# VH-VL binders against q0atu2, part 317

Target 1, 119 residues: q0atu2
Amino acid sequence: MLDKKARIRTSREYRNVFEKGKRLSGRFLIIYYVENALDNNRFGFITNKKIGMAVIRNRIKRQLRAIVREYQGQVKNKHDIVLVARAGIGKSSFEGMEKDYIAIMKKAGLFARNANKID
Short names: E, the ipSAE of ESMFold2; O, the ipSAE of OpenDDE; V2, 0.75 times the mean of E and O plus 0.25 times the DockQ between their complexes.

## First folded at step 15 (VH-VL)

Design yi16 (framework fv_ivicentamab_arm2; at its last look DockQ between E and O 0.68; V2 from the best seeds 0.78)
Fold by OpenDDE, look of step 15:
Structure yi16 (fold): chain C 119 residues (1-119), chain A 119 residues (1-119), chain B 110 residues (1-110)
Amino acid sequence: as target 1 above (119 residues)
Amino acid sequence: EVQLVESGGGLVQPGGSLRLSCAASGFTVSDNYMNWVRQAPGKGLEWVSIIYRRGSTEYADWAKGRFTISRDNSKNTLYLQMNSLRAEDTAVYYCAREGGESWYYFDYWGQGTLVTVSS
Amino acid sequence: AYDMTQSPSTLSASVGDRVTITCQASESIDSWLAWYQQKPGKAPKLLIHDASSLESGVPSRFKGSGSGTEFTLTISSLQPDDFATYYCQQWDDYSGEAYTFGGGTKVEIK
């Protein structure tokens, strides 16, 4: 699990990201990202009912947390990043989510261009 | 130099089976997202299947249950097993690698191999 | 499912002409759009990715533009080598296809 300080937790924090951040959509994810005044990144996760039942949403959230944790050290620092799961993600594989995350983060300039780690 | 060479195409009866091969050089198949794309004579391009770096697979809905994408890492070769073939499966089959900065685009293609399903 | 409508299906033009091909997506795909060129008996060749990024070695007369649901490929001055069929391509949100291609545009000599 992500460190508590690495999580977006309050409605105010989420609102700030949505209002001031940039938005980029991928195949399975939408990311909202904005620079913060901290010395670390914070991540938020949104899985709404259009994805599926609570069991599915919880699974997706766990998988996304795992992906973010795995690549956390490769993300440019001082950012608040919210991951919004798109409707189709419920049918995707873990690798599909991972690929999409990396692709979006690269496109957003938050991930190294030459990053190709797949664990 | 990157190169993809498809083989295994030919004439087959409806209900028959065929296995296509795609020999890759200049890069490692297992380190890339590899796809099959087909093109019926005089028609457009149609995605068939993808195999991810760790081996997960996806298929077009029409391909599920009849087509299987796989690879042999020792041979650096991609495969497409086609079963229960139908006349509408007649097409040139291309293997294609995803490339670019964010993937989701096919930067290298083989020359294609023709599969003709006819009684 | 994500639909991709490509127009026109056929385009007759002369060398030196400005040519424009359009692809319209049923849903927003931001800039996740690629353009390919295909000549008879040959595999498609990637020209542009991410809507406007030109592949290495592709002449600057090719230009991709657009975002969201509307995309265009423009050839500023058609050359003899440009007569071919062009396709746009996007990802799909797993509605049955991982990727979707436009119907194609055949650019032929007038």
Scores: ipSAE 0.893, ipTM 0.946, lowest interface PAE 0.5, mean pLDDT 94
Fold by ESMFold2, look of step 15:
Structure yi16 (fold): chain C 119 residues (1-119), chain A 119 residues (1-119), chain B 110 residues (1-110)
Amino acid sequence: as target 1 above (119 residues)
Amino acid sequence: EVQLVESGGGLVQPGGSLRLSCAASGFTVSDNYMNWVRQAPGKGLEWVSIIYRRGSTEYADWAKGRFTISRDNSKNTLYLQMNSLRAEDTAVYYCAREGGESWYYFDYWGQGTLVTVSS
Amino acid sequence: AYDMTQSPSTLSASVGDRVTITCQASESIDSWLAWYQQKPGKAPKLLIHDASSLESGVPSRFKGSGSGTEFTLTISSLQPDDFATYYCQQWDDYSGEAYTFGGGTKVEIK
């Protein structure tokens, strides 16, 4: 699980990322990201009903949280990052989601240069 | 030097089977996302299948249930088992690597092996 | 599945010509597009990834551009080695196919 301080929690915090942040779309995910004024990163997760029933959406959220937790030490600090699941993500494997997350985070320039190599 | 060498192609009757091999050198197959891509004579390129680093797989819909991608890490070799072959499966089959800097793209290809399905 | 339209299907050109090839995706793919060159009897060779990033060893006369749904490959001064078929390629967000290639553009000598 992500630490409470590493979660985007309020509607205002989410809105700030959507309104002020940069957007990058991958195969299964869209990320929105913006620099924050904190010492740490915060992550948010969005699934909508177009993805599937609640059981499917909850599985996707758990898998995305696990992926973010695994790589969180490599993410450049001081960013609020919202992951939005695309409609087709319900058909992906865990490894497909993980690959997409790494690819979009690299493309966004959000991995720190002195962190452990990611591949 | 990165090399990919396909083998196992040939002439086969409709309904028959073939196993294609792709011997890799200069990199480790299991550290990469490995793909099969085919090209029917005089036609364009068509993706067939992927095996992820930890062994998850995806297939084109037309291949699912008939083709199986696999690997043997001790031999650094990728395989494509093709069953219930049809005339429309006649093509050159390439193995291709998705590298760490080029995910979603194929940075190295083998020379291809020709599969001909004809009576 | 994403539909990818590549044009023209064939073009005739002379050494020294400026050549432009286009690909259109049916939905936005941001900048997730590759260009490949393929000569007869050979495997495709990756030229450009991420729409505009040249692969190592690719001559600077090749230039990729575009984002969203419209992409171009430009060869600023065609050389004898450039007569080949060119393919664009994208990912697909549908589990039925992971990757989609354009139909190809054959660049022929006049």
Scores: ipSAE 0.742, ipTM 0.891, lowest interface PAE 1.0, mean pLDDT 90
ESMFold2 (binder alone), look of step 15: mean pLDDT 89; pTM 0.926

Design yi17 (framework fv_ivicentamab_arm2; at its last look DockQ between E and O 0.71; V2 from the best seeds 0.79)
Fold by ESMFold2, look of step 15:
Structure yi17 (fold): chain C 119 residues (1-119), chain A 119 residues (1-119), chain B 110 residues (1-110)
Amino acid sequence: as target 1 above (119 residues)
Amino acid sequence: EVQLVESGGGLVQPGGSLRLSCAASGFTVSDNYMNWVRQAPGKGLEWVSIIYRRGSTEYADWAKGRFTISRDNSKNTLYLQMNSLRAEDTAVYYCAREGGESWYYFDYWGQGTLVTVSS
Amino acid sequence: AYDMTQSPSTLSASVGDRVTITCQASQSIDSWLAWYQQKPGKAPKLLIHDASSLESGVPSRFKGSGSGTEFTLTISSLQPDDFATYYCQQWDDYSGEGYTFGGGTKVEIK
């Protein structure tokens, strides 16, 4: 997520995922995802205003980036993936967010064949 | 073979305390999401608490402040400390593993231990 | 808070009957729903996860269906071992309840 190549950067890139991608909701997160034409994955992060002030929303984004970074090696390549934080995410611990991310990524079929070995 | 064995239930006066234990075998407690679920006599199931793999905890609002979930990894054992007990806490208490193929569902349950709160 | 409404509360049936049990969520839960079977004096047993995915070793006469807010458990040909109470279950993110169960459906022999 440090690498600019692994980040969705422009409104056009986000719009493509929302318009062409699939949607899957979990307990704390919603993901939108679509195949891309690159050699790598790209991730985007959205926090809604219901979560709280900008400081709180930025903290949630940083936590989600840390989670994505931890598991990025297990994600099937060539996907653009946008994580949208649901309003209730503020009640979750970091571990609750991590659990939800893994659960929705498995259900979406986005983890590679070694998905059964995910922490 | 996965097994969960609860113990520590019994008769307690209102305002009293009780510690439940759940001895696990066939898997490691700290590698899984472990839960307590209760069932009052003749009633339905009610979630109590979860401990996450790295030790974060979550409680039903009615249990928060009175009940404490914990574990001892060297004994592979889950605990529920129940304080300030009330008549409405009378129930069979189950420990349950949240794991296997998909999270958010309880794939293994213990036999339960009965807690009776009365004078 | 997510509420689960399960119906009927009691159902009388004979061996060989087709039995249908319903659960309704107050808000969409996509397909994040489980069904459990509980026999008297025993712990619940997970039958179905993800609304329609059968657990290993569960007989094929059990079928889960639905998404969004309405879900069903169907037993296509009731067997003697199927007389039990059935519960549905979901996650919850707002009420301080991590998980919510339906009220149960007791399936009794006619």
Scores: ipSAE 0.750, ipTM 0.884, lowest interface PAE 0.9, mean pLDDT 89
Fold by OpenDDE, look of step 15:
Structure yi17 (fold): chain C 119 residues (1-119), chain A 119 residues (1-119), chain B 110 residues (1-110)
Amino acid sequence: as target 1 above (119 residues)
Amino acid sequence: EVQLVESGGGLVQPGGSLRLSCAASGFTVSDNYMNWVRQAPGKGLEWVSIIYRRGSTEYADWAKGRFTISRDNSKNTLYLQMNSLRAEDTAVYYCAREGGESWYYFDYWGQGTLVTVSS
Amino acid sequence: AYDMTQSPSTLSASVGDRVTITCQASQSIDSWLAWYQQKPGKAPKLLIHDASSLESGVPSRFKGSGSGTEFTLTISSLQPDDFATYYCQQWDDYSGEGYTFGGGTKVEIK
């Protein structure tokens, strides 16, 4: 699980990311990202009802947290990043989700272009 | 130099099976996202399947249950097992590697192998 | 129904002409769009990825533009080697296919 300080927790924090951040869509994810004034990154996760039942949403959220945690050290620092699950993510494999995360993070310039390590 | 060479195509009866191979050189198949794409004679391109770096697979809905993508890492070779073949499966089958930057595009293709399903 | 509409299906042009091919997505795909060139009996060749990034070795007369749902491939001055069929391609998140190709545009000699 992500450290408490590495999580976006309040509505105000989420609103700030949505209003001031940039947006980029991938196959299964949409990311909103904005620079913060902290010494660490913070991540938020949104799984809307459109992706499926609560069991599915919870599974997806767990998977996304796992992916973010795995690659956390490779993400450029001082960013608030919100991951929004798209409707089709419920049918995605973990690897598909991981691939999409890496792809959009690279495209956003938050992840090194040559970063392709999979543990 | 990157190279992909498909083989295994040929004439097969409806209901028959066929296994295609794609021998890769110049890169490691298991380190890349590998795909099969087909093209019916005089028609457009149609995605068939993908195998991820950790081995997960996805298929077009029409391919599910009949087609199986796999690989042999020791041979650096990609495979497509095709079962219960139909006339509409007649096509040139290409193996294709996804690009190394953001993915979701195919930067290298084999020459293709023709599969003809006919009674 | 396909999620990617490519137009025109056929285009007759002369050497030196400016050629424009369009692809329209049913929903926004940001810049996740690639263009390919295919000649008879050959595999597709990647020309452009991420909507506007020219692949290494591709002549600068090829230009990709657009974002969201509207994309264009432009050949500023058609050369003899450019007569071929061109395809756009995107990912697919919902239709049951991982990737979708446009119907293709055959660029032929007028």
Scores: ipSAE 0.876, ipTM 0.937, lowest interface PAE 0.5, mean pLDDT 93
ESMFold2 (binder alone), look of step 15: mean pLDDT 89; pTM 0.926

Design yi18 (framework fv_ivicentamab_arm2; at its last look DockQ between E and O 0.75; V2 from the best seeds 0.80)
Fold by ESMFold2, look of step 15:
Structure yi18 (fold): chain C 119 residues (1-119), chain A 119 residues (1-119), chain B 110 residues (1-110)
Amino acid sequence: as target 1 above (119 residues)
Amino acid sequence: EVQLVESGGGLVQPGGSLRLSCAASGFTVSDNYMNWVRQAPGKGLEWVSIIYRRGSTEYADWAKGRFTISRDNSKNTLYLQMNSLRAEDTAVYYCAREGGESWYYFDYWGQGTLVTVSS
Amino acid sequence: AYDMTQSPSTLSASVGDRVTITCQASQSIDSWLAWYQQKPGKAPKLLIHDASSLESGVPSRFKGSGSGTEFTLTISSLQPDDFATYYCQQWDDYTGEAYTFGGGTKVEIK
């Protein structure tokens, strides 16, 4: 699980990322990201009702959190990062989401290590 | 040196079946996203299927239920099982590695194997 | 499902000409676009990924540009080895189809 200091918690924190951050869209995800003044990264997750029913949206959030946890050691520090699920994500597999996350994070320059491999 | 070599093509009657093989060398199939792409004679390229690194699969809608992508990691070989073949399945079938510096692109292709479906 | 329109379908050119090929996506794909070259009887060869990143070993006369929905492949001075068919390719955000290709542009000797 992501610890409490690695979470974006408030509406104000989310708005700062959307207003000040860069945006990059992938196949299933959009990321917004901005440098923060902390020593650590923070992550936020957004799913809207167009993706599906609440149980589906909660499953997707859980899967995205698991993906972020697995790769968080490779993410460059001092960033607030919001993952926004695109409408088509509800039909994606876990591996489809994982691949898209890695691809977007690499394209954004947010990975310090090669995340293309699974050991 | 990365190489991909397809085999198993040939002439088959409508309703028949074929299994295509793609022998890979210079890299490990299960560490990569592997794809099948086809090209009807004189026509463009059409994506068929992907197998993800952990074994999840996706298919073009027209292939789902008739085609099955799989791999044998001990032989470093990708397969496409093709059932209920139709005349419109006549094409050169390529296996392709999704890799390089960014995912979503095919950096290595085999030479292709021709499948002809006719009475 | 994303549609990809490639133009022209056929282009006649001479050695030394500047050649431009275009692809148009139906929705924005940021810069997630590849260009491939294919010669008769051969597999496609990746030239450019991420719209403008040249694949290793590809001559510098090839240049990709564009983002969003409009993309171009330019060959600054056409060489005899460049007479081939060119395809663009994108991901598709509709589950059940991962990738789509443009219809191709055949570059022929005038």
Scores: ipSAE 0.756, ipTM 0.890, lowest interface PAE 0.9, mean pLDDT 89
Fold by OpenDDE, look of step 15:
Structure yi18 (fold): chain C 119 residues (1-119), chain A 119 residues (1-119), chain B 110 residues (1-110)
Amino acid sequence: as target 1 above (119 residues)
Amino acid sequence: EVQLVESGGGLVQPGGSLRLSCAASGFTVSDNYMNWVRQAPGKGLEWVSIIYRRGSTEYADWAKGRFTISRDNSKNTLYLQMNSLRAEDTAVYYCAREGGESWYYFDYWGQGTLVTVSS
Amino acid sequence: AYDMTQSPSTLSASVGDRVTITCQASQSIDSWLAWYQQKPGKAPKLLIHDASSLESGVPSRFKGSGSGTEFTLTISSLQPDDFATYYCQQWDDYTGEAYTFGGGTKVEIK
């Protein structure tokens, strides 16, 4: 589980990211990201009904949190980042999600180019 | 120098089986996302399968149940087991590595190996 | 389905000509688009990735542009070595295919 301080929790915080942040789409994820005034990163997760049943959405959310936690130390600091799961993610493997996360984060310049950590 | 060399192609009867190999050099197969892509004679390119770094796999819908992608890390070799082959499976089969900064593109390809399914 | 419509299927041109190939995606793929060149009896060769990033060693006369659903490959001045078939390629998120290729464009001598 991500530290409480590393989570986007309020509607206002999410709205700020969506309104002021940049957007980048990947195969399974869309990320919205914006610089914050903190000394840490905060992550938000959105899994809507397009993905599937609640059990699937919850699974995906857990998996995304695991991925974010694993690579948290490699993400450039002072960012609010919201991960939106795309409809097709329900059929993806954990590795597929992980690959997509890394690819998107690299493309966004939030992840080191040479980052190749795989568990 | 990166190199991919496919082998194992040939003539096979409908319903038959064949295993293709892709010997890699200049990089480690298990550290990369490896794919099979085929091309029917005079036709375009068609993705077949991918194997992820930790071994997860994906297949085109038409390939599921008949094709199996695998690898031997000790031999740095990628494989494609093809069963229940059909005439429409006739094609040159390429192994391809995903590269680039964000992956999802194939930066290195083998020369391909021809599979002909005919009675 | 994530269809990728590539046009034209065949293009006749002369050395020195400006050549433009188009790929249209059924849904937005941001900039996740690659271009390949393939010559007879050879494997495809990556030319451009991320819609506009030129692969190392590829001549600057090749240019990729576009985002979202519309993409173009432009050869500013066609050279003899450029007569080949070109393909665009994208990822796929939901159709049962991880990747989709355009139908190809054969650039031949006029």
Scores: ipSAE 0.889, ipTM 0.942, lowest interface PAE 0.5, mean pLDDT 94
ESMFold2 (binder alone), look of step 15: mean pLDDT 89; pTM 0.918

Design yi19 (framework fv_ivicentamab_arm2; at its last look DockQ between E and O 0.72; V2 from the best seeds 0.75)
Fold by ESMFold2, look of step 15:
Structure yi19 (fold): chain C 119 residues (1-119), chain A 119 residues (1-119), chain B 110 residues (1-110)
Amino acid sequence: as target 1 above (119 residues)
Amino acid sequence: EVQLVESGGGLVQPGGSLRLSCAASGFTVSDNYMNWVRQAPGKGLEWVSIIYRRGSTEYADWAKGRFTISRDNSKNTLYLQMNSLRAEDTAVYYCAREGGESWYYFDYWGQGTLVTVSS
Amino acid sequence: AYDMTQSPSTLSASVGDRVTITCQASQSIDSWLAWYQQKPGKAPKLLIHDASSLESGVPSRFKGSGSGTEFTLTISSLQPDDFATYYCQSWDDYSGEAYTFGGGTKVEIK
């Protein structure tokens, strides 16, 4: 699980990322990201009703949290990052989501070197 | 240094089966996203299938149920099992590796193996 | 495919010419676009990834441009080695396939 410090919690914090941040869309995910004033990263997750029923959305959110947790040590610090699931994500496998996350994070310049290795 | 060598192509009757191999050297197949791409004579390129680093697979809609991508990590070899072959499956079949920075483009290709499906 | 339109389908050019090939997506694909060169009887060769990033070992006369829906491949001074077919390729889910190739552009000697 992500630590409390590594979570975006409030509507104001989310709004700041959406309004001030950069946006990059991949196959299954969209990320919004902005530099913060902290020493650490914070992550937020959005799975809206277009994706499917609650059990499906909960599964996807759990899978995305697991992916972020696996790669969190490779993310450049001082960023607030919101992951938004696209409507088509329900058809993706875990590895499809993982590949998408890695590709987007690399293209956004948010990973340090060698982030593509599986630990 | 990086090489991909396909084999197993040939002439097959409609309804027949064929197994293609792609021997890889200079890199580890299971560390990479590996794909099959085909090209009918005089036609364009068409994606067939991917095997992800952890072993999940995905197929073009027309290939589902007839084609199976797999690998043997001890032999560093990718496979494509093709069943219920049709005349329209006549093509050169390439194996391809995805590139490193954004993982959606194919940086190395084999020279291909020809599959001809004819009575 | 219908979602990746290459133009022209063929073009005739002389050594030294500047040639431009266009790839058009029906919806935005950001910069998730690659270009390949293919000679008869040979495998495709990656030229450009991320719309404009030149692959290692590719001559600098090749230049990719564009983002969103319109992309171009330009060869600034055509060389004898450049007579080939060129393909663009995208990565997104709007076509239902993981990867979509354009129909190709054959560059022929005039």
Scores: ipSAE 0.624, ipTM 0.859, lowest interface PAE 1.4, mean pLDDT 88
Fold by OpenDDE, look of step 15:
Structure yi19 (fold): chain C 119 residues (1-119), chain A 119 residues (1-119), chain B 110 residues (1-110)
Amino acid sequence: as target 1 above (119 residues)
Amino acid sequence: EVQLVESGGGLVQPGGSLRLSCAASGFTVSDNYMNWVRQAPGKGLEWVSIIYRRGSTEYADWAKGRFTISRDNSKNTLYLQMNSLRAEDTAVYYCAREGGESWYYFDYWGQGTLVTVSS
Amino acid sequence: AYDMTQSPSTLSASVGDRVTITCQASQSIDSWLAWYQQKPGKAPKLLIHDASSLESGVPSRFKGSGSGTEFTLTISSLQPDDFATYYCQSWDDYSGEAYTFGGGTKVEIK
């Protein structure tokens, strides 16, 4: 699990990302990202009811946290990043989610373009 | 040089089966997102299936249960097993690799192999 | 399901003409849009990805533009080698299909 310091925790923090950040949509994810004044990145996760039952939402959230944790060291520093799960993610595989995360992070310029490793 | 060469197409009776092959060179199939795309005579392009780097697969709804995408890493070859074939499955079948930047587009295609389903 | 509406289906033009092809998505796909060229009996050839990124080796007369739901492929000055069928393509996040293609635009000699 992500350290507390690496998590967006408050409504105010989320609001700041949504209001001041940039938005980019992928196949399964929407990311909102903005620079922060910290020495670390913080991640937030949103899984709405549109993606499915609570069991599905919880699974997706766990999977997204796992993906973010795996690639955390490869993300440009000093960013608050919120991942919003899109409706179709409930039917996606873990690899599909991972691919989408990498793709949109690359497109956003938050992830190295030559980062092709998928564990 | 990247190259994809499909084979295995031919004439088959309705209800029959056929396995297509796509021999890749110049890159490693298992390190890429590989897809099958088909095109009925005089018609447009239609996505069939994808196999992910770690082996997860997805299929078009119409393909589920009848088509199976797989690969042989030792042969660097992609496969499409087609069962219970129908007349509407008549098409040129292409294997295609997804682009290496953000993916979700196909940068290399094979020449295609024709599958004709007819009584 | 994501619908990709491509127009026109057929376009007659002359060498030197400016040609514009449009692709409309039913929902926003940001810049996740690719363009392909296909000639009879040949596989599709990637021209543009990410809406406006020109593939290596593709002539600069090809230009992709747009974002969200409206996209265009423009050929600034049509050459003899450009007579072909063109397709737009994107992903699909809702239907049972990962990818979707436009219906195609056949560019033929006037």
Scores: ipSAE 0.888, ipTM 0.942, lowest interface PAE 0.5, mean pLDDT 94
ESMFold2 (binder alone), look of step 15: mean pLDDT 90; pTM 0.930

